# Designs tried in a protein design chat: VHH binders against S-protein homolog 13 (SPH13). Part 4

Target 1, 133 residues: S-protein homolog 13 (SPH13), of Arabidopsis thaliana (Mouse-ear cress) (q5xv33)
Amino acid sequence: GRLELKNEISGVASVRKAKLAVRCWSNEDDLGWNMLKPKQSRIWKFTTMNMWPFQKTEFRCQFRSGFGTTNEDVVTVFSVKDGFRKQCGVGGDECFWVAKRDGFYLRRIVKDGGGDSRKKYVDVLKSKWVWKW

## First folded at step 1 (VHH)

Design p08 (framework vhh_7pa5_2)
Fold by ESMFold2-Fast, scan of step 1:
Structure p08 (fold): chain B 133 residues (1-133), chain A 121 residues (1-121)
Amino acid sequence: as target 1 above (133 residues)
Amino acid sequence: QVQLVESGGGMVQPGGSLRLSCAASGFTFSSYSMSWVRRAPGKGPEWVSTISGSGGYTSYADSVKGRFTISRDNAKNTLYLQMNSLKPEDTALYYCARVDEYGDYEWFDPWGQGTQVTVSS
């Protein structure tokens, strides 16, 4: 499986406000805090486990930006549970998340609805930034 | 919501036969490879068989080759496992699972409760 987090925060007066801090973990691994500058991505590749009785693969993250944190402080970014990965690419094995000025988005690849076979991206807002302190 | 419901298990004598079914809902069934996975008491899970989305390709664990046949009916969103020449070692809870692949890794979605197969004299 593949998890990508990209910082696309723009339209801010200061590069400091456009930085994204992210910490992700699974039941077994803590991937630590990572700082993403505007336009930077962080990618993690991992083996998916989804066979009873083993632990099901699930990654959760905390995000911090110049606009606060996500409304849900902890966000599920990859999970083999409950159809979560239907919204991700490559048979559900690649989840692509994007931080923007107004919130945190899941990026999906979709075909053009005009009958063209070309693929385009649609970013779906999943959580808004809020100040919690 | 993804749902998989297994049925068709039961008790049989060695040499007997059973046919398991798995009713799938909540996803495009024909787009996924499907597998049967089992767990015997005191043992870890064992992969049994996989069938491609079209039904054109099948694979089997060495322990069941020549005895078990996996098949699917995409019009009915149903997966099957025909089990012949059953042995006591086939006693297990059987699960159907949706398969996803990327690169060198396969993983399974055992969304169901399983169906119990007991082979004893």
Scores: ipSAE 0.000, ipTM 0.083, lowest interface PAE 21.3, mean pLDDT 77

Design p09 (framework vhh_7pa5_2)
Fold by ESMFold2-Fast, scan of step 1:
Structure p09 (fold): chain B 133 residues (1-133), chain A 122 residues (1-122)
Amino acid sequence: as target 1 above (133 residues)
Amino acid sequence: QVQLVESGGGMVQPGGSLRLSCAASGFTFEDYAMSWVRRAPGKGPEWVSTISGSGGSTSYADSVKGRFTISRDNAKNTLYLQMNSLKPEDTALYYCAKEIDWELSYDAFDYWGQGTQVTVSS
């Protein structure tokens, strides 16, 4: 499996305010806090466990922005359970998340734009920022 | 129809080695992660190891790390488990299991294969 998180926060007063801090973890691994500048991505690759009775591979993340907002609760960003993977690319093996000024989007690949080199995406809002100070 | 046939089990002394095989058919083998699961007498099932469809990524239960090696031959549709430094605690029926297919939700309730018995005793 593959998890990508990209910072596309824009339209804020400074680069400092457009920074994104993200911490992701599974039951087996804590990936720590990662700081993403505008346009930067972080990618994690991992082995999935998805067989009865062991549906164990699941990553959750917490996000914080430089403009003083956080997500409400921990967000599930990858899971082998409950059909979550139907929303992701490459047969459900690759989940791509994008942070924008209004919240977090799952990026769905809807067509190939030119063979192996380009793809068309649709971003679906899954979680909004909450104003907390 | 998905079919998984395990083989290679047997009786061995502590410290010995065995190689298990799983012959797969009825699906595109290289597109799915494969796992080994075992069930010891009087206990519930325990996950042992998983390998990605390409073979580029593997994971192991803490109890077998450094002793067992999972591998696959996609040209032969075969999954392997090389078991070294076997312990009495490794005695179990070993099952080959295919990753669940999300469009086939009934897969969530069962794994395929009849299992192969591994007995480690002095």
Scores: ipSAE 0.000, ipTM 0.138, lowest interface PAE 17.6, mean pLDDT 75

Design p10 (framework vhh_7pa5_2)
Fold by ESMFold2-Fast, scan of step 1:
Structure p10 (fold): chain B 133 residues (1-133), chain A 122 residues (1-122)
Amino acid sequence: as target 1 above (133 residues)
Amino acid sequence: QVQLVESGGGMVQPGGSLRLSCAASGFTFSTYAMSWVRRAPGKGPEWVSTINSGGDSTSYADSVKGRFTISRDNAKNTLYLQMNSLKPEDTALYYCAKDQYEYSGYDLFDYWGQGTQVTVSS
């Protein structure tokens, strides 16, 4: 599997750039804190366990703004359980997440109907930020 | 509806002190982070300081750390900036700014006050 997280936070005052810290973990692994500047992505690759009896690959993340605020909302970003993979690309093996100023989005590929053969992306809001400060 | 009115600016010598105030109305002041932003003539806005909704967490620009203190009185709907050890480089219009979302500290501002002038000269 493949998990990508991109920081697209924008629309903040020019003198203060929004940096995003993200920590992701599974039941077995803690991937640690990763700092993302605006426009940066972090990619994790892993083996999915979706065969009986080992259906247990699941990643959750928490977020902190480099501005000193924290979103304590824990978000499931990848899971082989409960049909989660239906919303991800490449047959459910690649989940692409985007952080924006108002929340955390799942990025989905859609066909471009304009006739230029290019694929377009649609971002679906999954979690609004609750920065308690 | 939303109003932010700054006061307390003036002229001061280098090394002096001033205390700015911002009277807020038209929204639930106690649930929003508040900021001070300044603008010198010919420059873009510079973020100075932010305080969280509860008043127990603050952030400062590197240029003012150790000299300025942001505080708030939620019962009075008032934001303050205590400015010590003032430098000529602190000369600017100082604006009170409301964060766009409740409990947010993203320095996304949907309302700015009219500003209060601070002039530091020898």
Scores: ipSAE 0.000, ipTM 0.202, lowest interface PAE 13.1, mean pLDDT 77

Design p11 (framework vhh_7pa5_2)
Fold by ESMFold2-Fast, scan of step 1:
Structure p11 (fold): chain B 133 residues (1-133), chain A 125 residues (1-125)
Amino acid sequence: as target 1 above (133 residues)
Amino acid sequence: QVQLVESGGGMVQPGGSLRLSCAASGFTFSSYGMSWVRRAPGKGPEWVSTISYSGGSTSYADSVKGRFTISRDNAKNTLYLQMNSLKPEDTALYYCAREPTYEFDESTGYYFDYWGQGTQVTVSS
């Protein structure tokens, strides 16, 4: 599997205000705090385990703003449970998330591209920020 | 909203023991790593110990390694520091601190969101 988090926050006066700190973890692994500047992505690649009942891959994240304010809403960003990956679109085991000025979006891949085609996305708002940028 | 309240400090003789507690409120305690930081009179702050959100990983400053033990109880939203074999050099105000963010506090040399009020530990004969 593949998890990508991208910071697309724009329309703020300074890079500091547009920075996003994100921490993601699973039952076995804490990926730590990661600073995302505007336009930066963090990508994690991992072996997807779906062996009931023994192991099921799942990642959750929490966020902090560049304004010193925290949004401690915990968001599931990848899971093999309950058809979660179906929300992420084509590709089967890839989930792409995007932070925007108003909230955190799941970027659902509608068309993967090919040759002369570009990838097409639909962004679905999943968590609205408590803070303002 | 975020509140950290330290307790358990006091006066103790060299070689003695104390246990510090930090009661956390206003945030999801089980989602954050926690640290203890101390400030001795006339000195800057010194990091003492850190514990991960789950309690599965701990780290210690070389000056306290083998003598201090950090632990947490996520059900009670409480952080602990068990201090054994105390030395006069351990005399300081001890702060509970929530996991660093990307903000760098130049006075502490660390990135921290929130600090408690501190609890005084005095080690003297």
Scores: ipSAE 0.000, ipTM 0.118, lowest interface PAE 17.0, mean pLDDT 75

Design p12 (framework vhh_7pa5_2)
Fold by ESMFold2-Fast, scan of step 1:
Structure p12 (fold): chain B 133 residues (1-133), chain A 121 residues (1-121)
Amino acid sequence: as target 1 above (133 residues)
Amino acid sequence: QVQLVESGGGMVQPGGSLRLSCAASGFDFSSYAMSWVRRAPGKGPEWVSTISGSGDYTSYADSVKGRFTISRDNAKNTLYLQMNSLKPEDTALYYCTKDFDSGYEVYFDYWGQGTQVTVSS
């Protein structure tokens, strides 16, 4: 598996407000706080486990940016449970998340209808930011 | 009564190496991810590296990837940063941190003293 988190926050008053702090964890490990400057990504690679009912690979994250907050306490960003992986795209072993000014998006690859080799992405809003004044 | 004490800094020439240590006490060290953050003269804090509580996951800033290695010894409650191929731009005060409260500001302005790394003659 692969989890990518990218900071695409823009249109804010300063670079300080555009920085993203992300803490991710599983039941087995805490990945800690990772600070993302505008346009930076963090990528984690890992072996997936799906041994019901005990070992299931699942990561949850908490997001903070400048003076803003999310309206979600915790966001599941990767899971082998309940078809979650399929929401990330074909095969479902890679999830790409993008933070933007208005919220947190899951980036999915969609089929290109053209005859070229390019793929298109669709960003699906999953969690909204609530900014402090 | 959480205490973090950084050490191992010093003056080194470009291309040299240093190993920083962070001695932790007052909390269950193995249950927390640990990070190194640095502050260069006249600049704000820059995240350098994080290691998970178990040590199984590590992440690095692009500026240090391939040169720095974060590690931990949970039996000794100590965090390490092995710094190789040091550059003048690595000159900074280096801090370790166990985490910041999820309700807090993303700034690291109130961290204590760190260990000074100077890359020059």
Scores: ipSAE 0.000, ipTM 0.247, lowest interface PAE 11.9, mean pLDDT 74

Design p13 (framework vhh_7pa5_2)
Fold by ESMFold2-Fast, scan of step 1:
Structure p13 (fold): chain B 133 residues (1-133), chain A 121 residues (1-121)
Amino acid sequence: as target 1 above (133 residues)
Amino acid sequence: QVQLVESGGGMVQPGGSLRLSCAASGFTFSDYWMSWVRRAPGKGPEWVSTISTGGGSTSYADSVKGRFTISRDNAKNTLYLQMNSLKPEDTALYYCAAEYIEDSGTYLDYWGQGTQVTVSS
């Protein structure tokens, strides 16, 4: 599987307030704090486990922004549980997340309606930020 | 010594215009993102507008969009805010703010003392 987190925060008071710190972890691994500058992405590749006796693969993330506050809720960014990955691309193997000024979005691959081999993206808001000045 | 000195505030009637200036000294102005932030009587600070280091990117609070224009002159180390179609709710002390992230990862911000804008009839 593949997990990508991109910082697209814009329209904010400063470069610092457009920076995003993210920590992601699974039941097996802690990916540590990662600082994302505007337009920067972090990508993690992993083996997806969904059978006994192995633990089911699930990644969760916590965020901090230059505003000093973010959502305090932990966000699930990848999971083989409860059909979560059906909302992700490439047969559920690739989840692409985008941070914007107002919140955290899942970037969904959408087939071009014209029958072209090209794909478009639709960003779906999944978690809103609480910002302070 | 780092200094940000705002000027151009005053009293105007609703529908009037003012141009604020912020003179910067003691740091490399062209390396800093610049913002205007205001504080109305009895309220907390409200972000108004931001401009990038070279002036190629600007952003505005919804309350001022279409009425205010932020600009900068790096050769003169000066930030500007052109305020048109002023409303009583624009009455506030207006601050100039400078922000920079050093190569070390240290965040630096500098604030001016503010200039008063009063919109009343």
Scores: ipSAE 0.000, ipTM 0.144, lowest interface PAE 14.4, mean pLDDT 76

Design p14 (framework vhh_7pa5_2)
Fold by ESMFold2-Fast, scan of step 1:
Structure p14 (fold): chain B 133 residues (1-133), chain A 125 residues (1-125)
Amino acid sequence: as target 1 above (133 residues)
Amino acid sequence: QVQLVESGGGMVQPGGSLRLSCAASGFTFSSYAMSWVRRAPGKGPEWVSTIDSGGGSTSYADSVKGRFTISRDNAKNTLYLQMNSLKPEDTALYYCARGYTEVEWSTYYYYMDVWGQGTQVTVSS
């Protein structure tokens, strides 16, 4: 499996205010705090467990921006639960998240008359930043 | 319903010790890095210390290294700051905050979304 978090925050007063801090963890692993400068991505690769009853791979993240914070404390960013994985690419094994000035987006596959394609993505806003500075 | 409440401030003489506590409620305390930030009279805010969610990693401002110890008890949803060898320069209102501070070239950038009301520490003879 593959989780990508990309910082696309722009249009803020300083580059430091455009930084994104993210901490992600699974049931067993804490990936720690990671600082993403504008235009940087962090990619984690991991083994997925997708066999009933052993569907255990799930990552959650907490994220903070230099110009404000989200109203959501924790977001599920990857899960082997079928309903979540169908939003992501490559058979549900790759999830892309993008932080922008107005919030945090998941890139998802758009179905087109019965077809799924990696080329047919839309960014879906999941959390809005609240300006706290 | 998310809130932080500091306690343990007071008056102490130079060289003395004080322990601050911060009681957290309304969120999963064990999922968040926590920080102490102080504001001295006539000065801007100064980051003091940060502890990660599990308590295994800590960081300190140069002005307090070797004298202050940050710790947490996730079972009690409580953050602590043990302050030893207190100096008059440590006189300030001390806030606990959810999150951390990035310091770069003596400029502080706060990545925090919940703040307490503060507890006053006064160091004087």
Scores: ipSAE 0.000, ipTM 0.100, lowest interface PAE 18.7, mean pLDDT 73

Design w01 (framework vhh_7w1s_2)
Fold by ESMFold2-Fast, scan of step 1:
Structure w01 (fold): chain B 133 residues (1-133), chain A 117 residues (1-117)
Amino acid sequence: as target 1 above (133 residues)
Amino acid sequence: QLQLVESGGGLVQAGGSMRLSCAASGFTFSYAMGWHRQAPGKQRELVAKISSGSTAYDDSVKGRFTISRDNTKNTVYLQMNSLKVEDTAVYYCAAEYDFWSGEYDYWGQGTQVTVSS
């Protein structure tokens, strides 16, 4: 499996305010706090366990703003449970997330209706930030 | 259209080995595949599952059964070693239509495995 998280926060008063810290974890791994500057991505690759009823892979994340305020919501960013992966990118083994000023989006890559040679994407809002920038 | 066709069942003596085959048509192995069994008077249970490069087994068969696939033949196998009388059951091949939900939408007809003492 593949988890990508990109900081696309813009329209804030300073670069410091546009920084995002993220901590992601599963039952097996704690990926620690990672600082993302504007336009930076972090990518994690992992073995996907979809062995119900035996084993399930699930990652959740917490977010901290450039001011140090932590978002209260813990967000599920990858899971083999309950059809979660249907909402991820093409094929479902890759989830691409994008942080923007108003919230956290899942990025889906789709075929461009106007051209066969190019990929187009759609960002779907999944979690709104409770902090103010 | 997905179809699953099982083969390889039959009679075997305790301590013996047997390999079951499940030939799939109408799909690629983007789906999770599993082997279930149902003994007389009992509910159907999952014994082995394969998804991408990963495999998982019920505790009752760990170390004795191996699930594998041949991508060139679109076939999933269950290699059963050190068979016990309690492994006697009808074995079913199953494929998840919705890989993410963990439900099996496609089933084979089943193949009988009888292990004699």
Scores: ipSAE 0.000, ipTM 0.153, lowest interface PAE 18.8, mean pLDDT 76

Design w02 (framework vhh_7w1s_2)
Fold by ESMFold2-Fast, scan of step 1:
Structure w02 (fold): chain B 133 residues (1-133), chain A 119 residues (1-119)
Amino acid sequence: as target 1 above (133 residues)
Amino acid sequence: QLQLVESGGGLVQAGGSMRLSCAASGRTFSYAMGWHRQAPGKQRELVAKITSGSTAYDDSVKGRFTISRDNTKNTVYLQMNSLKVEDTAVYYCAADLYEDSGYYEYDYWGQGTQVTVSS
């Protein structure tokens, strides 16, 4: 599988306001804190597991603003459970997330109908920022 | 959301002492907190700064002013001793809430408190 997180925060008064720190983890791995400057992406690649008796692959992330405040919600960013991957586009074990000024978006890779060979994407707001200390 | 509220300003005679307080609302993840001051017609300047591992002072106040933090109250103090007429200014509390900030901009500022030192 593939998890990408991109910081596209823009239209803010300072670079510090546009920075984003993210920590993602699964039951097996803690990926640690990663600082994302505007326009930076972090990509993690991993093997997916979706068969008993193995634990099902699931990643969650916690966010901190450039102010150091923590977002209220811990967000599930990848899961083989409950059809989650269906939200990430057609046939995917790849999820692409984008942070914007107002919230956190899932970038869905979708086909342009049945005839266009080009891939298109749609950003879907999944979590509005609600910063807490 | 973080809010900084200053208190303790006022009028004092030269040679006197005064303590300013800066109360922060909510949980604190401050990398650095500081006191700045601005006199009329002058640039805002750093007076004192406290980080997790150190304090720093402007040369003009070193040995007279002390910055300290009470983590249980989320409050930062500036103890001002041996006050001089030239210490007269509006004093601002500021917080820089992230230790990996390469720009070290203070993102949160208090409203300011007036300190007037008379001769």
Scores: ipSAE 0.000, ipTM 0.124, lowest interface PAE 14.4, mean pLDDT 76

Design w03 (framework vhh_7w1s_2)
Fold by ESMFold2-Fast, scan of step 1:
Structure w03 (fold): chain B 133 residues (1-133), chain A 118 residues (1-118)
Amino acid sequence: as target 1 above (133 residues)
Amino acid sequence: QLQLVESGGGLVQAGGSMRLSCAASGSIFDYAMGWHRQAPGKQRELVAKISSGDTAYDDSVKGRFTISRDNTKNTVYLQMNSLKVEDTAVYYCAAVEWGDYDSYFDYWGQGTQVTVSS
């Protein structure tokens, strides 16, 4: 699988306030705090497990921005459980998340432009920013 | 503009404890906070940092110092236990806007002296 987190926060007076701090973890890995400047992405590639008796692959994250944290402090960003990944991109093994001024979005590729480098996206708001810290 | 004022320093015997406080003039919700120190003739060093849900310490103080914050009181604390003569320094509270947890600090207090005697 593939997890991408992109910072698209804009319309902020301070460039510093537009930064995104993200910490993600699974049952096996703590990926630590990562800082994303405006327009930067962080990509993690990993092996997916979805067969008994192995533990099912799941990643959770905390986000911190100049607008606070997400409404739910801990957000599931990738999971093979309960059909979660059916809401992710093409094929379900690639989840693409985007931070914007008003909240945290899941990005879906809904149309390939027919082979000439044209793609159409739909961003679905999953969590709003709130001040909790 | 954020102003920081340290308090709680003074003279203490080796093996003793001391708690430093850092009071901010406004909300610290937007800030990661840290404690730096500077001993005579040495460079200033970062000893502890705190952001929401995470803390980090320099190896020289790990297990002895604890940083904490009270967002309601706009105050950051440094609890110092098992103090050593080598901990003698001026301690500075510092802040940086959230999102720069691992970066340099922009706002600084005036410092408070901690002297540890043998």
Scores: ipSAE 0.000, ipTM 0.147, lowest interface PAE 12.5, mean pLDDT 79

Design w04 (framework vhh_7w1s_2)
Fold by ESMFold2-Fast, scan of step 1:
Order: structure tokens, then C-alpha cells, then sequence
Structure w04 (fold): chain B 133 residues (1-133), chain A 119 residues (1-119)
């Protein structure tokens, strides 16, 4: 399995506003707080547990930016559960998330019927930034 | 050191106007500013906020209150018109900074200024 989190926040004068702080965890590991500068990605590769009787693999994250937090403070970013897998690439084994100025997006790779070597993708907004005062 | 200095509160008759000011100093980053209020026995609520020219207001004050910012003075203003008795509250200036240890936005609050609207 593969989880990528990328900071694509742009269109702001302040580097501080464009920075993304992220904390991710699973039932087994707390990956701690990570700071992503504009254009920076964090990638985790792992083995997935998707067969009974083993624990199902799931990662959740909290995001903080100069635009606040996500509407949902905790976002599921990877899961082997059937409903979630349909949203990610490579049969659900690879989830790619992107932070932008207006919110947090799941990046879906779409197949090109023309044989172009460049992969095309669509970004689906999943959570907006909200100030929580 | 971070400081918020509030001014402009006091007593006013219903239907009157009042302007609150909040000067922020010691901040070395871009930041948002806003006004919150708390009436006796009620929870603190957001009244208005401003960030990079964008503004947002609570429905109870839309059309009556205006938030503005003077970037050269790092001061935010709340112009309150058509004041009602129910606007009586302690008004707090707030700004958000970055807590680099927690890698998150952090609330900074002024000490509050009383606004009392008489019938």
C-alpha cells in the first residue's frame, strides 16, 4: 500500500500560510507531526492487512494550515475497507491526497484511452479549510 | 512579545453606533483578526473576522456591523451601527498565530471590552 500527502497550497504571499502541518496514525503507529513546505510530499509505503482474521489497515490524519483545520478534524486517508478502496488508485492500494488553498483533495488517477504516457488525474474536494476559534 | 490592545467600549443608547479598535503588536507573521463576544450566561460567539480582505459575519450582525483592517497599523476595527440591547456583551479581539511546537494555529485573545446598550 502507498499513501502520499502533498502540499500544493499556492496563491499566498506568506510562506507560513502555505505550510501544511500533518499528523497521521494507524491502530499500530503514530507517525507524529510533519511539516510540509509548498510542493513537498510525504510518502509512506506499507503492507496491507485485508484478510480475515487480521486487523484492517487504516490511516487517519489531522491537518493544520494558515487557513485553519479541515472541516473534519480527523480525515481517513487510507483504508482497505471496500467502500474506501474505490476512491483510490491501483485497486485501492494507492491513495494520493493534496492540500490546496481552498481545502483538502483526493487525487484520482484516470486512465487515458489514447495511450499517452502522462497520467491524467482529477482532484476531488473532500474537506474545506475552516478557522476554529 | 505578543500584545493585543483593545479600545472603544462603553455605554451607548439603543439605535446608536460605536467603534471598537484592536491594535496587534509583536506578530512577525501573516495573521487573521476577528471579534467575538460573550453575554452573561452565554457561550462566547464569533461576531466578525477578516483575513486578506475577506470578511465573515454572524447572521445576527450582518448589515449592522462592519469589520475593517489597517495593515500599516496592524489594527482591526469593528464599526457597530443600529445597536440593540441584545448586543450587550464583553467583546474580545482575537488573532491567530502559529504554534511551531504543535505545528498548528493558536488563538490569541485580548482581555475584552464591555459594550452595554441601554433601552
Amino acid sequence: as target 1 above (133 residues)
Amino acid sequence: QLQLVESGGGLVQAGGSMRLSCAASGFTFDYAMGWHRQAPGKQRELVAKIYSGSTAYDDSVKGRFTISRDNTKNTVYLQMNSLKVEDTAVYYCATEGYDEVLYSDYDYWGQGTQVTVSS
Scores: ipSAE 0.000, ipTM 0.132, lowest interface PAE 15.9, mean pLDDT 76

Design w05 (framework vhh_7w1s_2)
Fold by ESMFold2-Fast, scan of step 1:
Structure w05 (fold): chain B 133 residues (1-133), chain A 119 residues (1-119)
Amino acid sequence: as target 1 above (133 residues)
Amino acid sequence: QLQLVESGGGLVQAGGSMRLSCAASGFTFSYDMGWHRQAPGKQRELVAKISGGSTAYDDSVKGRFTISRDNTKNTVYLQMNSLKVEDTAVYYCAAEIYSYDDWGEFDYWGQGTQVTVSS
């Protein structure tokens, strides 16, 4: 599998507000806090486990920006459980998430660009920024 | 939130040495880190910076101060040797998002630690 988190919080005067802090973890690993600059991505590749007796692969994240936190505070960003990864688009087990000025989006692959076609995405708002104070 | 906590300040005699520590919590070390100082009645100045293994120093401290990072402890150090009375100041740890060679805006600041050098 593949998880990508991209910061597209740009087009604001303050660099401070455009930064994205993200902490992700699975049941086995804590990937720690990472700071993403405007237009910067973090990509993790991993082996997916989806059979008993092994634990099913699942990643959750917390997001912090100059615009607040996500509505849910803890967001499932990749899972082999309950068909979660089907919402991430066509073409396999890849989930692409994007932070924007107004919220946190799933960048869903709607067409895999075979031949002369380019890969097409649709950004789906999943969580708005909410101030925690 | 990123929090920066300085320690290691205090009183020292001219010609002595002192090490300041800055512990960062809340985020991993992916930033440029710097040490600033502010003497009474003067503007705050950047004295040392570390970015991805590269270091830079103000002319007033070159050859006397060394900035270093321990990524496993998420801590930045300032080793100060051959201290002078004019090094007396409040020392601040700061973190910034690196934008090429921009020394400009620092995003996060510690509370400061007092260093007093007596003759």
Scores: ipSAE 0.000, ipTM 0.109, lowest interface PAE 16.2, mean pLDDT 76

Design w06 (framework vhh_7w1s_2)
Fold by ESMFold2-Fast, scan of step 1:
Structure w06 (fold): chain B 133 residues (1-133), chain A 119 residues (1-119)
Amino acid sequence: as target 1 above (133 residues)
Amino acid sequence: QLQLVESGGGLVQAGGSMRLSCAASGSTFSYYMGWHRQAPGKQRELVAKISSGSTAYDDSVKGRFTISRDNTKNTVYLQMNSLKVEDTAVYYCAKDYEYTFDETGYDYWGQGTQVTVSS
């Protein structure tokens, strides 16, 4: 499997407001705090487990931006459970998330550009930024 | 609505002490918190800051001011000792959702409280 988190926050006067802090974890691994500058991505590649008696692969994250955090404090960003990966696009083994000025988006892989050369994406808003303590 | 509620400002004589309090609506997350001040005709400056286990101070207040946090009350304090006339300013409590940014990373401010130190 593949998880990508990208910071595409732009159009801000303050460089500080354009940064994104993210912490992700699974049941087995804490990926730690990561600071993403504008246009930076963090990519994790891993083997998915979806067979009894082994635990199903799932990653959750918390986000902090200059505009707040997500509506839910903890966001599931990858899971092999109950069709979660189908919302991430065709193939279902890659989830690509993007932070923008107005919110947090899932970048869905919808189709190739008519052949075997390029992927086509659609960004779906999943959470607006909200202020929290 | 999230809010910061400040208390403790007022008039004090030089050499005296004062404690400022900043009570904030809480969550389970640790955030960078700080005290800033602005004197008449000057820029706002960072006085003291606290994170989960670390504190830092402006050189002008080191040894005289102490910032602390009471996790049970979700309150940040600024204990000011050996006050000088030059400490006269409006003091602001600020919070930040960023854990690695300096004072420019603050994203929320309190209402401010006036501290006046007389000679």
Scores: ipSAE 0.000, ipTM 0.107, lowest interface PAE 14.7, mean pLDDT 74

